# Ledger of designs, part 31: VH-VL binders against Pre-rRNA-processing protein TSR1 homolog (Tsr1)

Target 1, 166 residues: Pre-rRNA-processing protein TSR1 homolog (Tsr1), of Drosophila melanogaster (Fruit fly) (q9vp47r84to249)
Amino acid sequence: APFLVCLLPMHEQIDPMSALEILKSCDSELVVENSPSGIVYINLPRFKQRFAFVTPPVGRGNELIALDYLKVCDTTLLLTTAAFGDDEIFDRWGQRIFNMMSAQGIPTPVVALMDLESINPKRRPAAKQAAQKVISKLLPEEKIMQLDTASEALNVMRRIGGQKKR
Short names: E, the ipSAE of ESMFold2; O, the ipSAE of OpenDDE; V2, 0.75 times the mean of E and O plus 0.25 times the DockQ between their complexes.

## First folded at step 13 (VH-VL; framework fv_nisevokitug)

Design a97 (from a94 with heavy chain S99T; at its last look DockQ between E and O 0.88; V2 from the best seeds 0.74)
Fold by ESMFold2, look of step 13:
Structure a97 (fold): chain C 166 residues (1-166), chain A 122 residues (1-122), chain B 108 residues (1-108)
Amino acid sequence: as target 1 above (166 residues)
Amino acid sequence: QVQLVQSGAEVKKPGSSVKVSCKASGGTFRSYAISWVRQAPGQGLEWMGGIIPIFKTAYYAQKFQGRVTITADESTSTAYMELSSLRSEDTAVYYCARTGELTDTNFAFDIWGQGTLVTVSS
Amino acid sequence: SYELTQPPSVSVAPGQTARITCGANNIGSYRVHWYQQKAGQAPVLVVSDDSDRPSGIPERISGSNSGNTATLTISRVEAGDEADYYCQVWDQSSWYYVFGTGTKVTVL
């Protein structure tokens, strides 16, 4: 059985396919298969890991169906972005779904920050720190994981694979 | 043992619609994919589309896009297929069948319903 | 579109071996599944993933897949093996479940 991962955008403008393409770049021996329903299977034979990635619908009105995805998955990768400013790490959708996750007792997610590499290098430390402050307030024990490069994608995949399987 | 039990045979006139049900018994199928496959008399098997009930998003074979609606009610463990604008060529046995998309990647149909004969005649 | 071609029929005497082929370009790169369908009945999965047998399927039914041909082999054929047999793949390039054209196995 694959390790089932929910890719959950915390901002409606995040394209989860962009994150998935970065994750697919983490290893040259990686094998990808797409299911009829659009589940993306990533097989990492070198690391003896198999993952299945699902992406729920997001935005207003989709909170309950997104929770159903979260309940069936082994873990969740929360997708955040530096691209829309330091006050847009979670948008209103992201805040609503996170509050519902917490109330339902869904296991602690892994948190990714994308698009930091697209920011002026001198501003990157401040942008990363701002994102970490948002995450630390909500998930005090969780360090954000940058997700812009293949090396960072490998780190994220290893972190995900280390989570408890349901 | 998980079984898929389908609704009974139907006789329909051209231009009408038919809705076939597929209920899982002896287990939960909310996280499995349920597909619909039909077989015209004396012919082979033809995939129409499917759904994973908990995800509520149906997907369709190109040929049937716009004529078929697939839905699921996970509270009753029942999937539905509705075929509209029926023609005599739609006379077939309609099967539901499941795959373990969340449990494997081989996409084999490991459990089949008993089939529902739909006859389209004037 | 990706098509799986099978011989329309195979006749075999009891106790002998039936071989049912499923041909397509590069089918060896796919996971091939096989179904048995007896008259008036729903299909039954008899081989998955080229060569895996579901529980309850006798070992005399086996599968292989390489190059341009997948093969279902039924050893020591019995009268109860008389059925139609279909191969099947999931083809993500066409986003379609492709079933083979079907083979009627007649036991003489």
Scores: ipSAE 0.571, ipTM 0.832, lowest interface PAE 1.7, mean pLDDT 90
Fold by OpenDDE, look of step 13:
Structure a97 (fold): chain C 166 residues (1-166), chain A 122 residues (1-122), chain B 108 residues (1-108)
Amino acid sequence: as target 1 above (166 residues)
Amino acid sequence: QVQLVQSGAEVKKPGSSVKVSCKASGGTFRSYAISWVRQAPGQGLEWMGGIIPIFKTAYYAQKFQGRVTITADESTSTAYMELSSLRSEDTAVYYCARTGELTDTNFAFDIWGQGTLVTVSS
Amino acid sequence: SYELTQPPSVSVAPGQTARITCGANNIGSYRVHWYQQKAGQAPVLVVSDDSDRPSGIPERISGSNSGNTATLTISRVEAGDEADYYCQVWDQSSWYYVFGTGTKVTVL
């Protein structure tokens, strides 16, 4: 069975499909299959592993739906961005859904930071540190992973594939 | 033993709507996709759409978009298909069928309901 | 739209082999599933993913798929094999489950 991964934006303006496109670029031998339901299956021969990606709706009113997605997923890939500044790693939606999913338990969380390459190079270290600071308060044992390049995507896939399934 | 049991035959007037139910028993409901497929008399099979109950998001064939509504009730393990603005051409046997799309990449329909005849006549 | 073409009918004598074809451009790149539908009954999955046989399906029934043709083979045909048979694929390009035109198998 594949690793079922929930792509969960922690900011309403994050497009989870952008993250998925980066993940799809991680290896040239990667095979993608789209299901009728919108689930995206990825076969990664390099790791001899399969992944299934789901994307719940986000925004006010979709919290309970998102929680239902998490109930069946092996991994939660929390998507964050550096594009909106150091003070807005999580928006109101992200904060709310995080609180709610923390109450019922988060399936093996992995945190990704997107759009770091879009900001001033001189600000990137500070931006990454700011994001890590926020995440460390919420998930003390979790280290944020960059997700801008194919190489970084491969590392994210490797981490997910190395996790124990629920 | 997993089975799908559908509601009884319906007779409807043109312009009205029909809602057919499909109850799953003997196994897991929420983690499988339920699709609806119809068959006009003496004709082939035609896919209409489907739903994964736990996700509560339905997907439809373009032909039926806007006219069909597929829903699911996890508490009763029942899926529904409502077709509105009925026409004589909608006269058919309607089937619910299961696929294992959540954890499997097999998109075959492995379990079928017994079918529901819907007759549309003036 | 993607279309699957089947012969309208196949006649076979008991004990012989029936072959039902499903034709489409580059169908070999798809995963083809086959269904048996007896008169007045719901369809039953008899072959999945080109050649996999579901539990309870006799070994006499097999499938293959390559190039532009998928084939359902029924060996040592019995009277009980008389039915309509449909091939089926998922076409993500048109976002549609496509069924073949159907083949009526008659046991002579």
Scores: ipSAE 0.817, ipTM 0.922, lowest interface PAE 0.7, mean pLDDT 95
ESMFold2 (binder alone), look of step 13: mean pLDDT 90; pTM 0.937

Design a98 (from a94 with heavy chain T103Y D104E N106S; at its last look DockQ between E and O 0.65; V2 from the best seeds 0.63)
Fold by OpenDDE, look of step 13:
Structure a98 (fold): chain C 166 residues (1-166), chain A 122 residues (1-122), chain B 108 residues (1-108)
Amino acid sequence: as target 1 above (166 residues)
Amino acid sequence: QVQLVQSGAEVKKPGSSVKVSCKASGGTFRSYAISWVRQAPGQGLEWMGGIIPIFKTAYYAQKFQGRVTITADESTSTAYMELSSLRSEDTAVYYCARSGELYETSFAFDIWGQGTLVTVSS
Amino acid sequence: SYELTQPPSVSVAPGQTARITCGANNIGSYRVHWYQQKAGQAPVLVVSDDSDRPSGIPERISGSNSGNTATLTISRVEAGDEADYYCQVWDQSSWYYVFGTGTKVTVL
């Protein structure tokens, strides 16, 4: 069975499909299948593993739906971005859904930082550190992973593939 | 033995709505996609849309977008299809059908309901 | 719009082989499924993913798919094989389940 991964934006302006496109670029031998239900299946021969990505709706009113997605997923890939500043790693939606999913338990969380390459190179270290600081308060055991390049995507896939399934 | 059992035949007036049910028994419900497919008299098969009960988010054929609503109740293992603004052209046998589990990439319909005749006439 | 074309009818004598074609541009790149529908009944899956046979389906029914044509083959045809047959694919480009036009198989 594939690893069922929930792509969960922690900011309403994050497009989870952009993250998925980066993930899809991680290997040239990667095979993608799009299901009618919107589930995206990725076969990664390099790891001899399969992944299934789901994307719940986000924003006010969709919290319970998102929680239902999480109930069946093996992994939660929390998507964050450096594009909106150091003080807005999570927006109101992100904070709310995080609180709610923390209450019921988060399926093997992995935190990704996107759009670091879009900011001033001189600010990148500080931005990454700021994001890590926020995440460390919420998930003390988690280190944030960059998700801007194919190589970074491969590392994210490797981490997910190394986790125990629920 | 897994089976899908649908509600009985319906006779409706133009402009009204119809809601057909599909109850699953004998196996897992929530992790399989349930689709609705209709067949007008003497015609072929036409896909309308579907749902994975776990996610409660339905997906539709563009032709029926805005006019059809597909839902699922996990507690009763029942899927529903509601079609509004009925027309004479909507007269058909409506089938629910199960496709692959969310962990599989098979998109074939392996189990079908017995069908529900919906007749739209003035 | 992606369309699957089938012959309207196929006639076959008992004991002979019936071949039902499903034609479309580059259909060989799709996974083709086949359904049997007897009069007054719901469709039954008889071949999935081009050539896989579901449990309970006799070995005399088989499928193939390459190029621009998928084919359902029914060997040693019996009276009970008389039915309508439909091919089907999932087309992600149009986000639509596409069914063939259907073929009526008559056993002479």
Scores: ipSAE 0.644, ipTM 0.875, lowest interface PAE 1.1, mean pLDDT 94
Fold by ESMFold2, look of step 13:
Structure a98 (fold): chain C 166 residues (1-166), chain A 122 residues (1-122), chain B 108 residues (1-108)
Amino acid sequence: as target 1 above (166 residues)
Amino acid sequence: QVQLVQSGAEVKKPGSSVKVSCKASGGTFRSYAISWVRQAPGQGLEWMGGIIPIFKTAYYAQKFQGRVTITADESTSTAYMELSSLRSEDTAVYYCARSGELYETSFAFDIWGQGTLVTVSS
Amino acid sequence: SYELTQPPSVSVAPGQTARITCGANNIGSYRVHWYQQKAGQAPVLVVSDDSDRPSGIPERISGSNSGNTATLTISRVEAGDEADYYCQVWDQSSWYYVFGTGTKVTVL
């Protein structure tokens, strides 16, 4: 059975398909299949594991639908971006859905930070630290994972695949 | 073991609509895909569309886009297919069928309803 | 517009082997599923993913898929095997579940 992963943008401007394309780049031997309902299956031979990625609708009015996606999944990959500054790691949508997610006791998420490479190189460590500080207030045990490159994508896939199914 | 039980046969006039139900029992409903497949007399199988109930958004074969509405009611574990603007060519047996998209990546239809005959005649 | 072509019929004597083909360009890159449909009944999945048998399907029913042809093989055919047989794929390029044209197996 595939390991079912929700790609959840914590900011309305994040395109989850961009994250998925980066994840697909993690290994040249991976195999991708699209289901009739739009689920993206990735077979990653390196880990001898199969993943299924679902992407809920986001934004105001979609909270209950997104929560239903989260309840089905084994893991959630929270997508955040450095592109809009440290006060926009979660936007208003991200805050609302996170509060609902927390109230429902959803399994421990993995947190990805995208677009760090769009930041001036000298400022990247500070931007990453600021993002981590925001995340630590909400998820004190979770370390953010960069998701800009193929090698970073492989690390994210390994972290996801090492979790236990719920 | 999951079973799919469909509503009874219907006789309809051209231009009307029909709504067929498909009730699941004996297993998980909300996270399996339910598809609708029809078979005209003496003909082959034709996929119309489907839904994963928990995701609430149906998907359709292009031929049926705009004429078919597929929905699901989680509280009753029932999927529905409504076909509008009926024509004599829509006379067929309509099946619901399950695939395990979240649980299996084969996309095979492993459980079928018994079928519902819809006859469109004047 | 991906089409799966099957012979309209196959006649076979009891105890012999029936082979039902499902032809399409590069069908070997797809996972092919097979359904048996007896008169007046719903289809039943007999082979999934080219060659996997669901629980309860006898080992004398098998499948293969290579190149431009998938094949369902029924060894030691019995009267109870008389049915229509359909192959099927999911085709993500056309976003469509494609069923084969169907093959009526007649047991003489």
Scores: ipSAE 0.599, ipTM 0.822, lowest interface PAE 1.4, mean pLDDT 90
ESMFold2 (binder alone), look of step 13: mean pLDDT 90; pTM 0.936

Design a99 (from a94 with heavy chain K56G N106S; at its last look DockQ between E and O 0.08; V2 from the best seeds 0.00; counts 0 for: pae O 3.3 > 2, placed apart)
Fold by OpenDDE, look of step 13:
Structure a99 (fold): chain C 166 residues (1-166), chain A 122 residues (1-122), chain B 108 residues (1-108)
Amino acid sequence: as target 1 above (166 residues)
Amino acid sequence: QVQLVQSGAEVKKPGSSVKVSCKASGGTFRSYAISWVRQAPGQGLEWMGGIIPIFGTAYYAQKFQGRVTITADESTSTAYMELSSLRSEDTAVYYCARSGELTDTSFAFDIWGQGTLVTVSS
Amino acid sequence: SYELTQPPSVSVAPGQTARITCGANNIGSYRVHWYQQKAGQAPVLVVSDDSDRPSGIPERISGSNSGNTATLTISRVEAGDEADYYCQVWDQSSWYYVFGTGTKVTVL
């Protein structure tokens, strides 16, 4: 069975499909299959593993649906971005859904930081630290992973594939 | 090839309950919604409710709320519909049907069971 | 759209075209599906998502949806097309699968 991964934006303006495109670029030999309902299956021969990516709807009113997704997923890939500033790692939606999912339990969380390459190079270290600071308060044992390049995507896939399935 | 196979015809008395099964074979079960649709003799199709096995959540039409129970057993890939307090008006062919994946309920019913006739008579 | 209205019956001669309408307010904003049900059989999906044709369904069968009317079109009608036809949508407002009233197509 594939690893069922929930792509969960922690900011309403984050496009989870952009993250998925980066993940899909991690290896030239991977095979992608799209279901009619929007589930994206990735076979990664390099790891001899299969992944299934789902994206719940986000925004006000979609919290319960998102929580249902989390109930069945093996991994939650929390998507964050450096594009909106150090004080916008989580927006109102992100904070709300995080609080709610924390109450019921978060399935093997992995935190990704996107768009770091889009900001001033001199600002990148500080931006990464700011994001890590926020995450450390919420998930003390979690280290944020960059998700801008194919190489970084491969590392994210490796981490997910190394987790125990629920 | 994905198929839905339902249990056999039932004859019941008014006030009793009936439980119909729907077994899926030849494909995935847990990620699709299974709905129950009934059809009285000479009448149209009527949605009763459905379940998304992977979520374990059942949804019901208001008309049947409190009288119908829909469940799913992932280990056997079988969905169930139990209708209580049966009336003569409940005489109908009951179908199970598959629609969509996960929470996308707007997909069409692409796979149907063969139907189960339930006759309610004194 | 809480109610889908279909004509009770449509009669058509072999080789002609049958058109079955499904009417509701703003039905064009919904995903409309169509089912064929022959006597004594379970319904079969013949058109999905307004105009998509499932595998195995002949190209003679097509669908359209706009405004307040969805239409199932069966061209070059054959005797085997005689059946009941139902349109269907998902109504999010009422959390309800809505079926049309059904249309009996008779091939003369």
Scores: ipSAE 0.093, ipTM 0.688, lowest interface PAE 3.3, mean pLDDT 92
Fold by ESMFold2, look of step 13:
Structure a99 (fold): chain C 166 residues (1-166), chain A 122 residues (1-122), chain B 108 residues (1-108)
Amino acid sequence: as target 1 above (166 residues)
Amino acid sequence: QVQLVQSGAEVKKPGSSVKVSCKASGGTFRSYAISWVRQAPGQGLEWMGGIIPIFGTAYYAQKFQGRVTITADESTSTAYMELSSLRSEDTAVYYCARSGELTDTSFAFDIWGQGTLVTVSS
Amino acid sequence: SYELTQPPSVSVAPGQTARITCGANNIGSYRVHWYQQKAGQAPVLVVSDDSDRPSGIPERISGSNSGNTATLTISRVEAGDEADYYCQVWDQSSWYYVFGTGTKVTVL
């Protein structure tokens, strides 16, 4: 069975398909299939790992549907972006869905930070550290994972695949 | 062990609608995809659309977009297909069928309902 | 627009081998599934993912898929194999479950 992963944008402007394209770049021999309902299967034969990615609808009114996705998945990849600064890592939707996840006891997710490479190179370490501080207040044990390059995508895929299945 | 049991045959007039039910028993309902496939007399199989009940969002074959509505009720483990603006060429046996989109790469239909004959005539 | 073409019929004597083809451009890149439909009954999955047999399907029913042709092979045909047979793929380019045109297997 594949590792079932929810791609959850923590900001309504994040396109989860952008994250998925980066994840697809992690290995030259990966195989991608799209299901009728829009599930994206990624098979990594070289690493003997197989994933299924689901993307819930986001935004006001979608909270209960998104929670159903979270409850059925083995894990969640929280998608954040450096593009809007560290005071907008979560928007209002992201804050609301995160509070609901916490209240429901859903397992600790993996957190990705995208678009760090769009930041002035000299400021990237400070921007990453600032994003980490925001995340640490909500998830004290979780280290953010960059998701801009193929190597970083492979690290994220390995982190997800090493997690406990439900 | 899993069974899909459909509602009984129906006779309809042109311009009306029909709603066919598909009840799952003996297994998990909410995380499998349920599709609707029809077969006109003496003809082949034609996919209409489907739903994964836990996600609640249906998807449709382009031909049926706007005329078919697929829903699911988790409390009764039942999927529904409603076809509106019926025409005589909609006379067919309507099947529900299951596939495992969440758990494997097989988009095969491993379990089929018994079929529901819908006859559209004046 | 992706179409799966099957011969309309295949006649076979008991004990012989029936071969049912499913033709389409580059069908070898798809996972092909096969269904048996006896008169008045719902389809039954007999082969999945080109060559996998579901539980309860005899080993004499097998499948293959390469190039432009997928094939369902029924060895040592019995009277109970008389049915219509359909191939099927999921085609993500057209976002459609495509079924083949169907093949009636007649056991003489």
Scores: ipSAE 0.559, ipTM 0.819, lowest interface PAE 1.8, mean pLDDT 90
ESMFold2 (binder alone), look of step 13: mean pLDDT 90; pTM 0.930

## First folded at step 14 (VH-VL; framework fv_nisevokitug)

Design a102 (from a95 with heavy chain R30K K56R; at its last look DockQ between E and O 0.70; V2 from the best seeds 0.74)
Fold by OpenDDE, look of step 14:
Structure a102 (fold): chain C 166 residues (1-166), chain A 122 residues (1-122), chain B 108 residues (1-108)
Amino acid sequence: as target 1 above (166 residues)
Amino acid sequence: QVQLVQSGAEVKKPGSSVKVSCKASGGTFKSYAISWVRQAPGQGLEWMGGIIPIFRTAYYAQKFQGRVTITADESTSTAYMELSSLRSEDTAVYYCARSPELTDTNFAFDIWGQGTLVTVSS
Amino acid sequence: SYELTQPPSVSVAPGQTARITCGANNIGSYRVHWYQQKAGQAPVLVVSDDSDRPSGIPERISGSNSGNTATLTISRVEAGDEADYYCQVWDQSSWYYVFGTGTKVTVL
């Protein structure tokens, strides 16, 4: 069975499909399949593993739906971005959904930081550190993984593939 | 054992709408996709669309887009298919069918309802 | 649109082997599923993912898929095997479940 991964933006303006495109670039030999329901399956021969990505709707009013997505997923890939500044790692939606999912339990979380390459190179270390600081308060055991390049995507996939399934 | 039980036969006038129900019993409902497939008399099988109840998102065959509405009620483990603007060509047996998309990436329909005959006649 | 072509009918004597083909361009790249539909009944999945057999399906029924042809094989055919058989794929290009034209298997 594939790893069922929920792509969950922690900011309403994050496009989870952007993250998925980066993930798809991690290996030239990967095979993508779209299910009738819109699930995106990725077969990664390098790891001899399969992944299934789902993307719940985000924003006010979609919290309960998102939580239902999480109930069936093995992994939650929390998507964050450096593009909106250090104070916007989580927006109101992100904070709300995080609080709610924390109450019911978060499927094996992985945190990805996107768009780090879009900011001033001199600020990147500080931005990453700021993001990590926020995440460390919420998920003390988690280290942020960058998700801008194919190589980083491969690392994220490796991390997910190394987790225990539910 | 998991079963899909559909509502009874319907007789409708052209231009009207019909809503068929499909109740799941004996197993999980939320994480499976429920599709609707119809079969005109003496004809083959035709896929109409489906829904994963837990996701609350329906998807449709292009042919039926705008004319069919698929919904699900998790509390009753029931899926619905509503077809509007009925035509004589819509006379068929309508089946609901389950596919385990979230478990083993199998898109096959492993469980079927008993079918619902919908007759459209003036 | 992607189309699956089946022979309209196959006749077989009891104890013999029936082979039902499902043809399409590069069908071997798809996962093919097979359904049995007896008269007046709903379809029943008899083969999934080319060659997997669901629980309760006899070993006499098997599937294969390669190139441009998928095949459902029913060995040691019995009277109870008389039915319509449909192949099926998911075509993500057209976003459509495609069923074959169906094959009526008659046991002589």
Scores: ipSAE 0.848, ipTM 0.930, lowest interface PAE 0.7, mean pLDDT 95
Fold by ESMFold2, look of step 14:
Parts: structure tokens; C-alpha cells; sequence
Structure a102 (fold): chain C 166 residues (1-166), chain A 122 residues (1-122), chain B 108 residues (1-108)
């Protein structure tokens, strides 16, 4: 019954738990439960939805395991970061796993950009545009969603919950 | 309908290891975790750890961290538990049991294997 | 660590009601599950999520959970109810499946 979401870092230095903490901040009434295996269940009453977040291992050698997560999940939240510069939106791991997702016909994901608030305010529009350019090359119809604040987390949760359930 | 069938009883020497298997028949592991729970003679139930077979993600009770290894083969619907450095205190019946970690937050053990007696003696 | 305390034994005449308690601080905030284990057999889930009965469990077996006590109630006890009974929770704060100490139900 929960909407099963894969949190997939597109850079192996991204900690998916950081994204989860931001997502948990989206509503004061949400309820979190952690499973024995580390699945994070979030009940979000305002959407009348229950989410289950799974986080695959990432990095070299984990490609096939990560694909198993992607195949069982209803949708995927791709995690990207502005913190490492415009040329590190996807690292080598991110490029490999994305190519494998595409080859397997996994549905188009939702894309989050984290850490934009760590950028000089005057440079944020340019940094966001650079990240969007990378994503548009790979996913032409997808817009990056910022994920730094509670309000942005609520928007991401709404987008995820609007995806087609498999 | 679904049954968990475990490997047969074992007699082991102190210091050795044992590997117990747990095969699901009449069903799949897809939405379930497999846990291992032991029971020493005349004692209660003690959780050791578990795994989600499709994710190959094992997790362990702190007491057993470093001594137990849990693995699974989704293609054969079989989970394994290996306990190393056996002592006489490890003499117990070892059960596998499933829980609905991908579909529910109650995490109850709804199906249990028949148990595997492991006797550790000289 | 979080411990679930049960009475070691309960003796009940046939046709009477057995009540098995599972005590812990604020156990009412947990999802409590109950297992029946007959001699020489594997445990069987008889109540999940405080009060839900799995398919095939008779309605005379019921559960409740509030405050510091969860209770398994067996009405109209039969000889076949003679078994050990365990409560259990998942405790994410200690990251552990906690089983109760167990209660032997004897039918006189």
C-alpha cells in the first residue's frame, strides 16, 4: 500500500539521508517509521499518502543491485547537488546508472537539486541553469526541483505522489 | 500456502560454524524480509537479524554483529544464516520467519519455518 | 534496552478466559504482535498490530494495547490453547525485534 520511492544519488558523495531529512521537514504532522532493513516510511496525512523510501548502495560495483531497487520501486527521485560544481551534477557512477536505467526502460524519474542555497545568492540562477542544462540533455521534459527547504520538500513530495503507481 | 522449509538438524563442534538454509515454497520473497530467530532449550525467542532478498540488504542484531552472516538468493527463493565461532550456548532451534517490510509497517512474522536444531558439543 | 515483561504462567480451567499481559513503558505507542507456540512446534502469529487476527485464527482470541500494557485474551479456553505465548514489537530506537519473556498457558 505505500508508494515505493527509490532515492538514487547521481553522485556517490551525496548522502541520501540528507535528502530524507529535508523531505521529513515538509509537514509537522508527518509520521516516520523505520523498518529493520532501513526503509523509511513516511505517512503524510495532508496528501492522504504513505511513502516508503529505499536507498540503494551506490558507487562502483553496485550497479546491478541498484537496478533491482529501481525495478521494484514505483518511482525514483534522482538526487543531484550543486555543491561540487557544474561538472559534477552526475559523476561517473551517476552516468553509468542512468545509462542502465534508460536501457532497462525504467519510467522517467523526478529530479532534485540539493545544496543550491550553499551557492553565492547572485550565482544561484546560473548554477541552477547549468544543472538544468545537464538534466535537459538526458531528460528533455524534466525540470529540476530544488530540495533545500521545507517548502521545496513539500513540492517534491507532491510531485512524487503524483507519479503513476506501478 | 507459502511455506518456509529449513535445512536439517546439525551437530557441530565448538569453534566451528553452521549454515542454515530457508527456502520459500508456494510463493515468492518479493515483498518480504526473512529474519532469523533462535530459541535455546527451555528459553524464549531471540532475534538475530534479517535480509530483504531482492535487495540483498542484510541487517543484524547488535549482539550477533560480526558472528552472523545472512545472505539470500532471490532466484531460488532461499535465505541463509551462518553463525561462526560456535559455543555450547549457541545450542538452539534456529527459525527463519518472514515479515512485510516493503508493504507494511507492522513487521509481524506471519510465516515461520519449521526450525533447525543446531547442537554444539564436543 | 526495551524489555517486554509477561507473567511466567497462567493456569485456566476449560471454558474460562485467559488473559496474558505484556508490560512495558508506553507499550501502547507500539504495534504489538502475539505468537502461540505449542510444544515442539514453531511459533504461529495469532494477533498482529495490537488487535488484528490473521486468517484462520478464531475470534475468541483477541488483543488490546493501551498505556503500559498489551493484553492477549483467550475466551472459552480449550485444551488446544495450551502453549507458550509471546508478545513482540519492533523497536526502532534500539533497532531490535523485542520478544516478551513468554507465558506458559496451562489448561487444567
Amino acid sequence: as target 1 above (166 residues)
Amino acid sequence: QVQLVQSGAEVKKPGSSVKVSCKASGGTFKSYAISWVRQAPGQGLEWMGGIIPIFRTAYYAQKFQGRVTITADESTSTAYMELSSLRSEDTAVYYCARSPELTDTNFAFDIWGQGTLVTVSS
Amino acid sequence: SYELTQPPSVSVAPGQTARITCGANNIGSYRVHWYQQKAGQAPVLVVSDDSDRPSGIPERISGSNSGNTATLTISRVEAGDEADYYCQVWDQSSWYYVFGTGTKVTVL
Scores: ipSAE 0.663, ipTM 0.849, lowest interface PAE 1.2, mean pLDDT 91
ESMFold2 (binder alone), look of step 14: mean pLDDT 90; pTM 0.934

